VH-VL binders against Adventurous-gliding motility protein Z (aglZ). Designs and how they scored, part 5

Target 1, 119 residues: Adventurous-gliding motility protein Z (aglZ), of Myxococcus xanthus (q1d823r4to122)
Amino acid sequence: RVLIVESEHDFALSMATVLKGAGYQTALAETAADAQRELEKRRPDLVVLRAELKDQSGFVLCGNIKKGKWGQNLKVLLLSSESGVDGLAQHRQTPQAADGYLAIPFEMGELAALSHGIV
Key: E = the ipSAE of ESMFold2; O = the ipSAE of OpenDDE; V2 = 0.75 times the mean of E and O plus 0.25 times the DockQ between their complexes.

## First folded at step 1 (VH-VL)

Design p1 (framework fv_pabinafusp)
Fold by ESMFold2-Fast, scan of step 1:
Structure p1 (fold): chain C 119 residues (1-119), chain A 123 residues (1-123), chain B 112 residues (1-112)
Amino acid sequence: as target 1 above (119 residues)
Amino acid sequence: EVQLVQSGAEVKKPGESLKISCKGSGYSFTSYWLGWVRQMPGKGLEWMGDIYPGDSDTTYSEKFKVQVTISADKSISTAYLQWSSLKASDTAMYYCARHGYKSGWYPGYFDYWGQGTLVTVSS
Amino acid sequence: DIVMTQTPLSLSVTPGQPASISCRSSQSLLHSSGKTYLHWYLQKPGQSPQLLIYEVSNRFSGVPDRFSGSGSGTDFTLKISRVEAEDVGVYYCMQSIQLPYTFGQGTKVEIK
């Protein structure tokens, strides 16, 4: 099971379609608050997490997940449109690093390939 | 005291529709996943699917996805399993069972079970 | 799907003697959280299944100490130290690490 946290509805559906085609069950959340409710309801194997959410930084939510607030060893794939490759590389070196990173825009095949490598 | 009470036995003909129920009491109904398990006569247990009554989110076994619909009415703490068109091969005992944890921990186990609903489908 | 295989399929036990049931999974049941999602149920004749042991070795509320579970990865065992008449029924192992949840085929325990 993959939880997709993304406020842009069409983009979220595109990611869900690709991951379902790759054999994953998916759930969608549009905000960090919705994502937290989904994490409490049924813990996923992977969270595909947009850094730019309306209600909270995805980097902050990533940090909370990695500190074990929502369970140990939960995998996170972090997506960002505002952080360049260098910004994402810096976050990768922190104690709250995600398991994978994709700069927007990216090819949907990259999402599927990286998800396979992470879970 | 946690209790799951299921509807009574059903005798149906192929092609008929059916909806059976499972009423929870003694706990927060909206805080636990609830599953449905089939047991064909003289056979073992098969998981069919789960529902989270708080938002009616469902998960199905692929084998059962097309054959049945799982739903819940949280105002009366009742979950449902329904068929649009029964087949003789649906003859079985159907159990509802609660997941054993209320936190977001996944995956779970089934801690409390209903008494079962026997469904017999024959011509 | 994860396949759960129980041995033996049936077991006849003299009252007071120990019994052992094995369960093997087609892949590891160890979750990334460090928990192993293998559970044991008992279905007494004419009754609903009841939870005996969850997450390998934890006895459910009210389950007698004579029941114990052990194992790791893909190989699990349920032991009854001194079988009593009330222990008659079909025992099932179940994995819940991956959908669909799957059960073993069952082990029928009878008294000699």
Scores: ipSAE 0.013, ipTM 0.627, lowest interface PAE 7.6, mean pLDDT 87

Design p10 (framework fv_pabinafusp)
Fold by ESMFold2-Fast, scan of step 1:
Structure p10 (fold): chain C 119 residues (1-119), chain A 123 residues (1-123), chain B 112 residues (1-112)
Amino acid sequence: as target 1 above (119 residues)
Amino acid sequence: EVQLVQSGAEVKKPGESLKISCKGSGYSFTSYWLGWVRQMPGKGLEWMGDIYPGDSYTTYSEKFKVQVTISADKSISTAYLQWSSLKASDTAMYYCARSDLFYGSGEQYFDYWGQGTLVTVSS
Amino acid sequence: DIVMTQTPLSLSVTPGQPASISCRSSQSLLHSSGYTYLHWYLQKPGQSPQLLIYKVSNRFSGVPDRFSGSGSGTDFTLKISRVEAEDVGVYYCMQGIHLPYTFGQGTKVEIK
């Protein structure tokens, strides 16, 4: 099961469509708050997490996930439009590192391939 | 038109098992959570737990976790609440209610409710 | 668990007069996103609960304009601008932010 956390509705639906086609069940959350309620209610296998959310940094939510707030070994694929390749490479070296990273824009095939490798 | 239709009233003795049902219609059954709420005679509302019928994942209030089992059969759009051994203290009205946790309406509130199933447990 | 406390526990109103019900939570229902997961239900005599207001102030489909919700953090209010006979029943607030979901003890509204 994959939780997609993304405020851009059409982009979130595009990602959900690709992942559903790859055999995953998907749920969508528009905000970090909605994502946290989903995580408390039902732990997914993977969180596809936008860094630029309206209510809170996705980097902060990623850090809380990786600290084990909702259990151990919850996988995160972090997406960013603003951090660029160098910024994401730096985050990868921290204790709060995500399990995968994609800089926006990316090809949808990359999302499916990375999700398969993580889950 | 969204409807939740519950099974009829039950009169049972302590120690008996029971399974009551809630059938959804007028919406995508596997796209919404179904919760169970207890109301003891003359008392308020208590959330017991819920199920996501798409894969039968359940959550429970700690108070009810060992007392009941929640399940669903998505092929007939029906959720269930089950007791292995009833107690007199289980006498109550039981409601099923629909909720959403998805994009654009990720609020945990109950928008449509069943008519209730009255369960009476007495010797 | 989050404790929800309603006041008053009962009130009697003359038809056409306003009514106000308060709900207090033991901890903030405001999430970091700015959303507040406080909802109001009405249970008419002999009927199932029905949703009136969700997320503090949003009227559910078909709910008349005479119902309004307000508040923030831990203090919330449901107002009925002019009570009608069909509004009698027990009103419940609920928090939907953290498991387990919890309800207030209810406020009974009667017509004098």
Scores: ipSAE 0.006, ipTM 0.581, lowest interface PAE 12.5, mean pLDDT 85

Design p2 (framework fv_pabinafusp)
Fold by ESMFold2-Fast, scan of step 1:
Structure p2 (fold): chain C 119 residues (1-119), chain A 122 residues (1-122), chain B 112 residues (1-112)
Amino acid sequence: as target 1 above (119 residues)
Amino acid sequence: EVQLVQSGAEVKKPGESLKISCKGSGYSFTSYWLGWVRQMPGKGLEWMGDIYPGDSDTTYSEKFKVQVTISADKSISTAYLQWSSLKASDTAMYYCARQTYVYGSWRYFDYWGQGTLVTVSS
Amino acid sequence: DIVMTQTPLSLSVTPGQPASISCRSSQSLLHSSGKTYLHWYLQKPGQSPQLLIYEVSNRFSGVPDRFSGSGSGTDFTLKISRVEAEDVGVYYCMQSIQLPYTFGQGTKVEIK
C-alpha cells in the first residue's frame, strides 16, 4: 500500500493512477495532519511525500518517519518543486534522508520505477 | 474488540526451556508492534523487547537480548517469548502488550494481555 | 538509559479527595516533532497494567475525566481530582523517546 501526501488534487490523482497501474493500492492525504491520521489507521509500505505542504514541511515529516523504528521498513519517496535537484542532493546526506527523491516536474514513469526500486 | 490472550502459568526447573505465547484478536495483527514486559515479584515493570509481526523485525533491550528470543507466527496471530535455559531469576509475571504506532509517537502500550506467571525453582 | 523517578512511592487517600503523583526523567522527553513521549499506566491489584494517559496529557479511550496529566521537559504530574475506590493500584510513568523504554518505580495508591 502506498500513501500519497500531496495537496494538489489532480497531481495526486495522476500519481495514484500510475501506481495503481503498477500494482499498488493507494491512499491520498492532502496535509501532514491527514497523513499522520492515515499512518495511525494503516501502515503503508511507501509514503510518496510532497516537501511543500501547507501545515508542515515534508522534510520535517520525512525526518519524523525516519527517526522511528519504521525508518528502514517504511520507505519515503520525497518530491519537491522548490528545492530542485541540488537541494534534494543535500537532503540525501542528512540522517533523515528519504529512500528516493524526485524533483518536480518529473516523468510519471520515473515515479513507478523508483517505487519498485525502494519497496 | 482488541484482545491479547496469553498462555497459562508455568512451573519449571533451572536449565529447562520454555516458550510462552500471546494471541491477538480484534485488530490487524501484522500492523502493530507487540512488546513483552517483565514484572518480578513485588517489583516494577521492565520492557524486554518487541516484534513487528508483518516482517518479524525485532528490537531487544540490551539486558534481555541474550536471555530470550521473541518471534511471531502471523498465520495464527500469535507472538512468542522463549528461553533456551531458564534461571531462578527468570521467576516473574510476563505481559505482552500492543504498541501503538502513532505518527510522532515512539510506541506506548494501549492494550495488555492478562499475563503469564513463570515460576522457576529447583 | 533514561531513569524515571516517581514521588511519592506510596499514597493513602481519603475517598473523594484529590491525589497527585510526580514523575521526573533524567533527560528531556521532548522529541524534535514537538511531541513529548511520557505516558501513565495503572495496575489494579491482580490485574495487568492499563493505559491511562499518553503523550503527557491525552486521556486514553474510556479513561474518566477525573484523571489528568501535565508537565513538560523532565517534570510531569498525574492528578486524580476525586479518588474513587476503583482507582486503587500502582501507577507507573513510562518514557518512549529512547530505547530501552523505561518505567518509573511505581506509586502505590491506597484508600485510607
Scores: ipSAE 0.007, ipTM 0.559, lowest interface PAE 9.6, mean pLDDT 86

Design p3 (framework fv_pabinafusp)
Fold by ESMFold2-Fast, scan of step 1:
Structure p3 (fold): chain C 119 residues (1-119), chain A 122 residues (1-122), chain B 112 residues (1-112)
Amino acid sequence: as target 1 above (119 residues)
Amino acid sequence: EVQLVQSGAEVKKPGESLKISCKGSGYSFTSYWLGWVRQMPGKGLEWMGDIYPGDSDTTYSEKFKVQVTISADKSISTAYLQWSSLKASDTAMYYCARAPLYRGSFYGMDVWGQGTLVTVSS
Amino acid sequence: DIVMTQTPLSLSVTPGQPASISCRSSQSLLHSSGKTYLHWYLQKPGQSPQLLIYEVSNRFSGVPDRFSGSGSGTDFTLKISRVEAEDVGVYYCMQSIQLPYTFGQGTKVEIK
């Protein structure tokens, strides 16, 4: 199971379609609060997490996941439109680093390939 | 006491519809997943799917997605398993079970209903 | 789907003798949290399944200490140190790491 945390509904559905085609079961959350409820309800294998969420930073949620609040080593693929390549590279060097990063825009094939490599 | 109570045995003909129930008591029904498990006569256990009654989110084993519908009514702490058109191959014992706790622990299915025997024959 | 394979499929034991059941998974059941989501169930004749062991080696409430579970990764064992009449039934291993959850085919334990 993959949890997709993305406030832009059409983009979230596109990602869900690609991951379902790759054999994953998917769940959607539009906010960090919804994502936290989904994490408690059923632990996923991977969280695809938008950094720019409506209610709080996805970087903060990534940090909480990596601190082991929902279990150590839960895999996170972090997506950002605003941080750029350099900002994501800096986050990779922190103790709360995600397992993968994609700068928006990206090709959907990249999402599938990275998800497979992480899980 | 924590308990799951299932509806009684059913005898049906092929093509008929059926809805069986599983009622929870003694715990927060909306805080746990509830799974359905099939056991064909003389065979082993087969997980069909589950539901989270708090928001009616469902998951299915691919084998069962087109065969059955899982639903729940949280106001009466009851989950359902439903067929639109039964086949003789649906003859089995059907169990409901409370799914693992997800607040840091996965215990496996710790509370089981008594089972509902469904017999489908001409 | 993860395939769970049990051996043997049947076991006939004299009372007081030990019994051992093996369960092998087609993929590792180790979660990234360090927990392994393998559980053992017993179905006594005419009864619903009941949870015996959760997360490899933890006895569920009320389960006698003659039952023990062990293993890691893909290879797991359930042991009964001395089988009693009340222990007859079919034993199933189950994984809950990946949907769909899957059971082994079962091991029937009976008294000689």
Scores: ipSAE 0.007, ipTM 0.621, lowest interface PAE 9.3, mean pLDDT 85

Design p4 (framework fv_pabinafusp)
Fold by ESMFold2-Fast, scan of step 1:
Structure p4 (fold): chain C 119 residues (1-119), chain A 125 residues (1-125), chain B 112 residues (1-112)
Amino acid sequence: as target 1 above (119 residues)
Amino acid sequence: EVQLVQSGAEVKKPGESLKISCKGSGYSFTSYWLGWVRQMPGKGLEWMGDIYPGDSDTTYSEKFKVQVTISADKSISTAYLQWSSLKASDTAMYYCARGLTYTIDSSGRTYFDYWGQGTLVTVSS
Amino acid sequence: DIVMTQTPLSLSVTPGQPASISCRSSQSLLHSSGKTYLHWYLQKPGQSPQLLIYEVSNRFSGVPDRFSGSGSGTDFTLKISRVEAEDVGVYYCMQSIQLPYTFGQGTKVEIK
């Protein structure tokens, strides 16, 4: 199961469509607060997490996920439009690093391939 | 196996400073919270605060916020509890414990799974 | 602060007989996710506390099945189906839904 955390509805639906086509069950959350509620109800195998959320930085949420019990086994794929490839490479060197990174824009096939490699 | 090993018993006078330690082994030290719990002689358990050693993020009980400092040195997998000036009322057993949370919030909800053996601190004249 | 109240404060149990400990919280421990953040610990004489049960009813690794937790909202129970000699000690409930985390005052279990 994959939880997609993305405030841009059309983009979230596009990602969900691609991942469903690849055989994953998907759930959507628009905010970090919605994502926290979903994660507390049921642990997914992967969180596809936008860095630019309206209520909280996705980098902060990623750190909180990795600090929790679930962080030991819960995978995070971090997406960013503002950080670019170099900014995401920097975050990868931190103690709260995600398991994968994609700079927006990216090809939807790359999302499916990276998700497969992580899960 | 997960193990938390605390420093030995301390006998101090009021006004003295003290720093006690808790060393983790058998797990990724920087990936779990480490909490401190006080137990006064013959009394129950009292949570003081905790630290996430990966980034030194700390949370304190309001009661203990000005009394103690919690810190960690991730290079040696050790957390610390420190007093600048001890009082007789600080006489207690101090436990460190590994914190687990199933929440994502930075004010998160946790429980303690493995505990150190305790450090007895006696403060008397 | 959430106040945790345990009853009884002490009990003496004949080996092999059941024991029951109650814990009441001053407000609900139910989170909007549907999880309830109530945990039970045992402190054996001269030893550190050890986790028995987390989130109301989940046994921690290595905890015998004679221990069970139940309850909801503000009212919780820890049961030992057949008390053994190694079960003597002080039992504590703890809430972790709200900072500061708080413990009950403890229930001492002794063998007759």
Scores: ipSAE 0.014, ipTM 0.660, lowest interface PAE 7.7, mean pLDDT 86

Design p5 (framework fv_pabinafusp; at its last look DockQ between E and O 0.06; V2 from the best seeds 0.00; counts 0 for: pae E 10.9 > 2, placed apart)
Fold by ESMFold2, look of step 2:
Structure p5 (fold): chain C 119 residues (1-119), chain A 123 residues (1-123), chain B 112 residues (1-112)
Amino acid sequence: as target 1 above (119 residues)
Amino acid sequence: EVQLVQSGAEVKKPGESLKISCKGSGYSFTSYWLGWVRQMPGKGLEWMGDIYPGDSDTTYSEKFKVQVTISADKSISTAYLQWSSLKASDTAMYYCARGDYEVYLGSDYFDYWGQGTLVTVSS
Amino acid sequence: DIVMTQTPLSLSVTPGQPASISCRSSQSLLHSSGKTYLHWYLQKPGQSPQLLIYEVSNRFSGVPDRFSGSGSGTDFTLKISRVEAEDVGVYYCMQSIQLPYTFGQGTKVEIK
């Protein structure tokens, strides 16, 4: 299962379509708060997480995931816009680093391939 | 139409095992969460846990986590609630109820309920 | 755990008269998405619970319009504008904003 955390609805649906085509079950959350509720309810195999969320930074949510708030070994693929590329590089150097990173824009094939490699 | 049909009433002694069932029909059994709710005699409702029968992912209330096992057999659209060693305090009505699953957000209310299985544990 | 408190615990109503049931939660049920995770169920005598109202105010399929829900945050109300004999039973509120899901203690509604 993959939880997609992305505030832009059409982009989230596009990612869900690609991952469903690759054989994953997907769930969507538009905010960090919605994502936390889903994590409490059902533990996914992978969280595809946007850094730029409406209510809380995706970097903060990633940190809570990697600290084990919802269990150990929960995988995170962190996404950020082109303007946030330096933030991704900086975050990768922290003890709460995600399992993978993608800068937006990316090809949807990259999403599927990287998700497969992380899981 | 959506139906949840539970197994019949049980009378047991303390220490015995028990497995009760809930069969779903009229919907995609593997696409919805299914929850178990306890009602002790003369008392209110308590959520025990739920299962996603598609992959058997299971979530328990901490209160019930070590007391029961929730499982499903998707080939026969049936969920189960099981005790390895019953206690007199397990005497209650047990309901299964269909939860919700949304691509966007889960609402997590129970829209359809089974008829209940009365479990009586007495020495 | 979120504690759900219903008042009154018992209510006797003359047929055709209104009834009002209060449900208070120990913390807000409003999610940042704008959704409020409060639901109402009716358990008629000898029956399983049935969904009446979901997300504060939405009537479930087949529920008569004499049932209405309102409230926000931590304070919620179920109203029956004109109680009928078929409305007898125990009413429960439930929160689903966080695990474990919790129910109120129930409000027994009877006809005088």
Scores: ipSAE 0.007, ipTM 0.638, lowest interface PAE 10.9, mean pLDDT 86
Fold by ESMFold2-Fast, scan of step 1:
Structure p5 (fold): chain C 119 residues (1-119), chain A 123 residues (1-123), chain B 112 residues (1-112)
Amino acid sequence: as target 1 above (119 residues)
Amino acid sequence: EVQLVQSGAEVKKPGESLKISCKGSGYSFTSYWLGWVRQMPGKGLEWMGDIYPGDSDTTYSEKFKVQVTISADKSISTAYLQWSSLKASDTAMYYCARGDYEVYLGSDYFDYWGQGTLVTVSS
Amino acid sequence: DIVMTQTPLSLSVTPGQPASISCRSSQSLLHSSGKTYLHWYLQKPGQSPQLLIYEVSNRFSGVPDRFSGSGSGTDFTLKISRVEAEDVGVYYCMQSIQLPYTFGQGTKVEIK
């Protein structure tokens, strides 16, 4: 199962549609607070996490996930529209690194392929 | 027709182990969460935890995490609630209930309920 | 934990008259998806709870149209437009936005 954390409603639905087509069960959260509540209810196999959320940084949420009870067992795919390829490459070098990264815009086929490779 | 059928009433002594059951029929058992709810005599409802039978993933209320074990056998569409050592304070009606946890747009409500299993623990 | 508070705790109604039950949550039950995770259940004497209303205002299958739910954020109301003998029992609100799922203490509805 995949938790999609994305504030842009139409983009979130597009990602959910693609991942459902790939055989995943999906859940949506548009804020970091709701994402945290969803994580407590059910552990997903993957969190597709937008860096630019309206209530807090997705980079911060990624760090909290990686330092928390799930640690290595929960995979994170981090998406960013403001951090380019170089910015995401820098985050990959930190102790709070995600398992995958995509700079927005990207092809929806890349989301499905990378998700499959991570889980 | 969706139906949840629970095992019969139990009368036990403190310290004894117990395992009660909830059998689902009329739907895809592995596609829905199944929750357990306690109701002490004359009191309200308390959510204990739930299980997704498709992969046996479980979630517990912190209050009940060390008191009970939730499990399921998907081959016979049955979920279980188990105590290793009963206490008098475990005397209650226990309900199983199906969660409509559609992960895409779910809101985690219980749509169908079992008839309940009365557990009485006394010396 | 989110605390759910119901008022009144008991209510005695003449058949055919309306009844109103309130439920207040200690935190907002509005999810970022736009859904509000508040549901109402009825437990008739000697029976299991049954779902009446889910997500504030949606009547569950088979529930008579005299039952209606309303509210937003932290304040919710269940209304019965014309109480019938079969409506006696204990009504519970429930939140499911956050673990642990919590219920109100219940409102007992009796016929005068």
Scores: ipSAE 0.399, ipTM 0.825, lowest interface PAE 3.3, mean pLDDT 88
Fold by OpenDDE, look of step 2:
Structure p5 (fold): chain C 119 residues (1-119), chain A 123 residues (1-123), chain B 112 residues (1-112)
Amino acid sequence: as target 1 above (119 residues)
Amino acid sequence: EVQLVQSGAEVKKPGESLKISCKGSGYSFTSYWLGWVRQMPGKGLEWMGDIYPGDSDTTYSEKFKVQVTISADKSISTAYLQWSSLKASDTAMYYCARGDYEVYLGSDYFDYWGQGTLVTVSS
Amino acid sequence: DIVMTQTPLSLSVTPGQPASISCRSSQSLLHSSGKTYLHWYLQKPGQSPQLLIYEVSNRFSGVPDRFSGSGSGTDFTLKISRVEAEDVGVYYCMQSIQLPYTFGQGTKVEIK
């Protein structure tokens, strides 16, 4: 089960389609707040997390997740636009690094492959 | 004390609709998944689906997805399982059960169960 | 779907003697979090199922210590050190790592 945290609706659906095609069940969250609610409902195997969220940085959200006693074991794939590439690199160096990073734009096949490698 | 109380036994005919209920108490009804499990006469347990009453997020087993509808009314801490058109093969005991989930711990199991609702469908 | 296979399907035990039930899954139930999503339920005659063991080896509240669970990956075991009359019923293992949740066939435990 994969939780997709993405504010761009069409993009989220596209990713969901690809991941479903790869055999994953998917849930969608539009905001960091939504993501938090989803995480409280049912733990996913992987969180595909956009860095650019409207209510909170995905970098911060990932950090908060990884700071948790058990959340540190939650797999997270961080996505960021080209303008956020430096952010990805920086975040990778933190103790709360994600399990994978992907720059936008990317090939959907790469999302599936990377997800598979992480989970 | 956590309790799940289900509606009474039902005797129906094929083609009839049915909606059975499960009322939770003694806990935050909107904070736990609530699942439905079918047990055909003399058979094992089958997970049908579940619902998160907090936002009515619902998950179905593919086997039951088009067969039943799961819903909830959080204002009265009640979940529902319903059929639009019953079949004889729907004859079974139906249990609701609370899904205990703790964030990041990975716990996801049914810790409390209703007493069951027997549904008998026969012509 | 993950297939859960229990063995044996029935077991007759003399009171005071131990019992062992096996549960095998068609794929690993180990989650990346380190948790293993294998649980055991007991359905006593005429009653609803009740949680017995969660996450392989944790006894649910009120469950006697004569019950124990073990295993890893795809192979799990429920043990009753000394079977009592009140232990009669059908035992089910269940996986919850993947939807749909699936149960074993059940193991009927009876007293000789």
Scores: ipSAE 0.024, ipTM 0.703, lowest interface PAE 4.9, mean pLDDT 92
ESMFold2 (binder alone), look of step 2: mean pLDDT 92; pTM 0.949

Design p6 (framework fv_pabinafusp)
Fold by ESMFold2-Fast, scan of step 1:
Structure p6 (fold): chain C 119 residues (1-119), chain A 121 residues (1-121), chain B 112 residues (1-112)
Amino acid sequence: as target 1 above (119 residues)
Amino acid sequence: EVQLVQSGAEVKKPGESLKISCKGSGYSFTSYWLGWVRQMPGKGLEWMGDIYPGDSYTTYSEKFKVQVTISADKSISTAYLQWSSLKASDTAMYYCARLRYTSSWLPFDYWGQGTLVTVSS
Amino acid sequence: DIVMTQTPLSLSVTPGQPASISCRSSQSLLHSSGYTYLHWYLQKPGQSPQLLIYKVSNRFSGVPDRFSGSGSGTDFTLKISRVEAEDVGVYYCMQGIHLPYTFGQGTKVEIK
């Protein structure tokens, strides 16, 4: 199972469609708070996480996931807008680094390929 | 050796502000979370919250979220716990303790010696 | 919040005899990864807590072989094979699977 955390509804649906087509079960969360509730309710195998969320930085949520009980067992794929490319490079160097990174815009085939390689 | 050294005991009046500290040494301060645990006289342990000093990100127990502020200054390897207005019910021993996020997760592996806070009128 | 219940709350042990402490959680502490996030701490009189056992059965560095942990799901046990004078204090179980982290009430171990 894949949990998609993305505040832009149409983009979230597009990602869900691609991942379902690749054989994954998906769930959606539009905020970091909703994502935390989903994580407590049922553990996914992968979190596809937007860095630019409305209520909290996705980098911060990634850190919470990695520092918490899920640790390295829960995989995170971090997505960031083109303006966040420098931030993605820096985040790779931190103790709470994600398992994969995609700069927006990206091709949907890249999302499916990276998700498969991580899970 | 890993050490967490906390500030000394405090005696305060209700309504006063207070900031206590926990200084880490012997390890990479920014690579570990620091948590705060309260122990009221004769009672058990209560987790209050924690901070990652690398970016000052904090997590709180809902019970303590509005009562205290947790902060850190990574340049001096020190974390803080502060109250804007103390209550008599804040009388307790306060511990800081180190925790790690790895797959071999070791929660609260090293602890400070504790700071006794007494609030009375 | 997950409630952690310890039994007994106090225990008097003759030196050299075994001791056993139980901890029960209100929800399963088993994560889908197969790890169980239950930990044991000892607080000696006038001292800070110290980590004894993490993730059910792993002894922390420097912890003597006489300490062992076992259990699964919601039921856990800490055993001391031969209690020594230095083992007196209050033992706490803790769950680390869900925030907020919660501790049991503590079990006071004393020497007869």
Scores: ipSAE 0.006, ipTM 0.557, lowest interface PAE 14.3, mean pLDDT 83

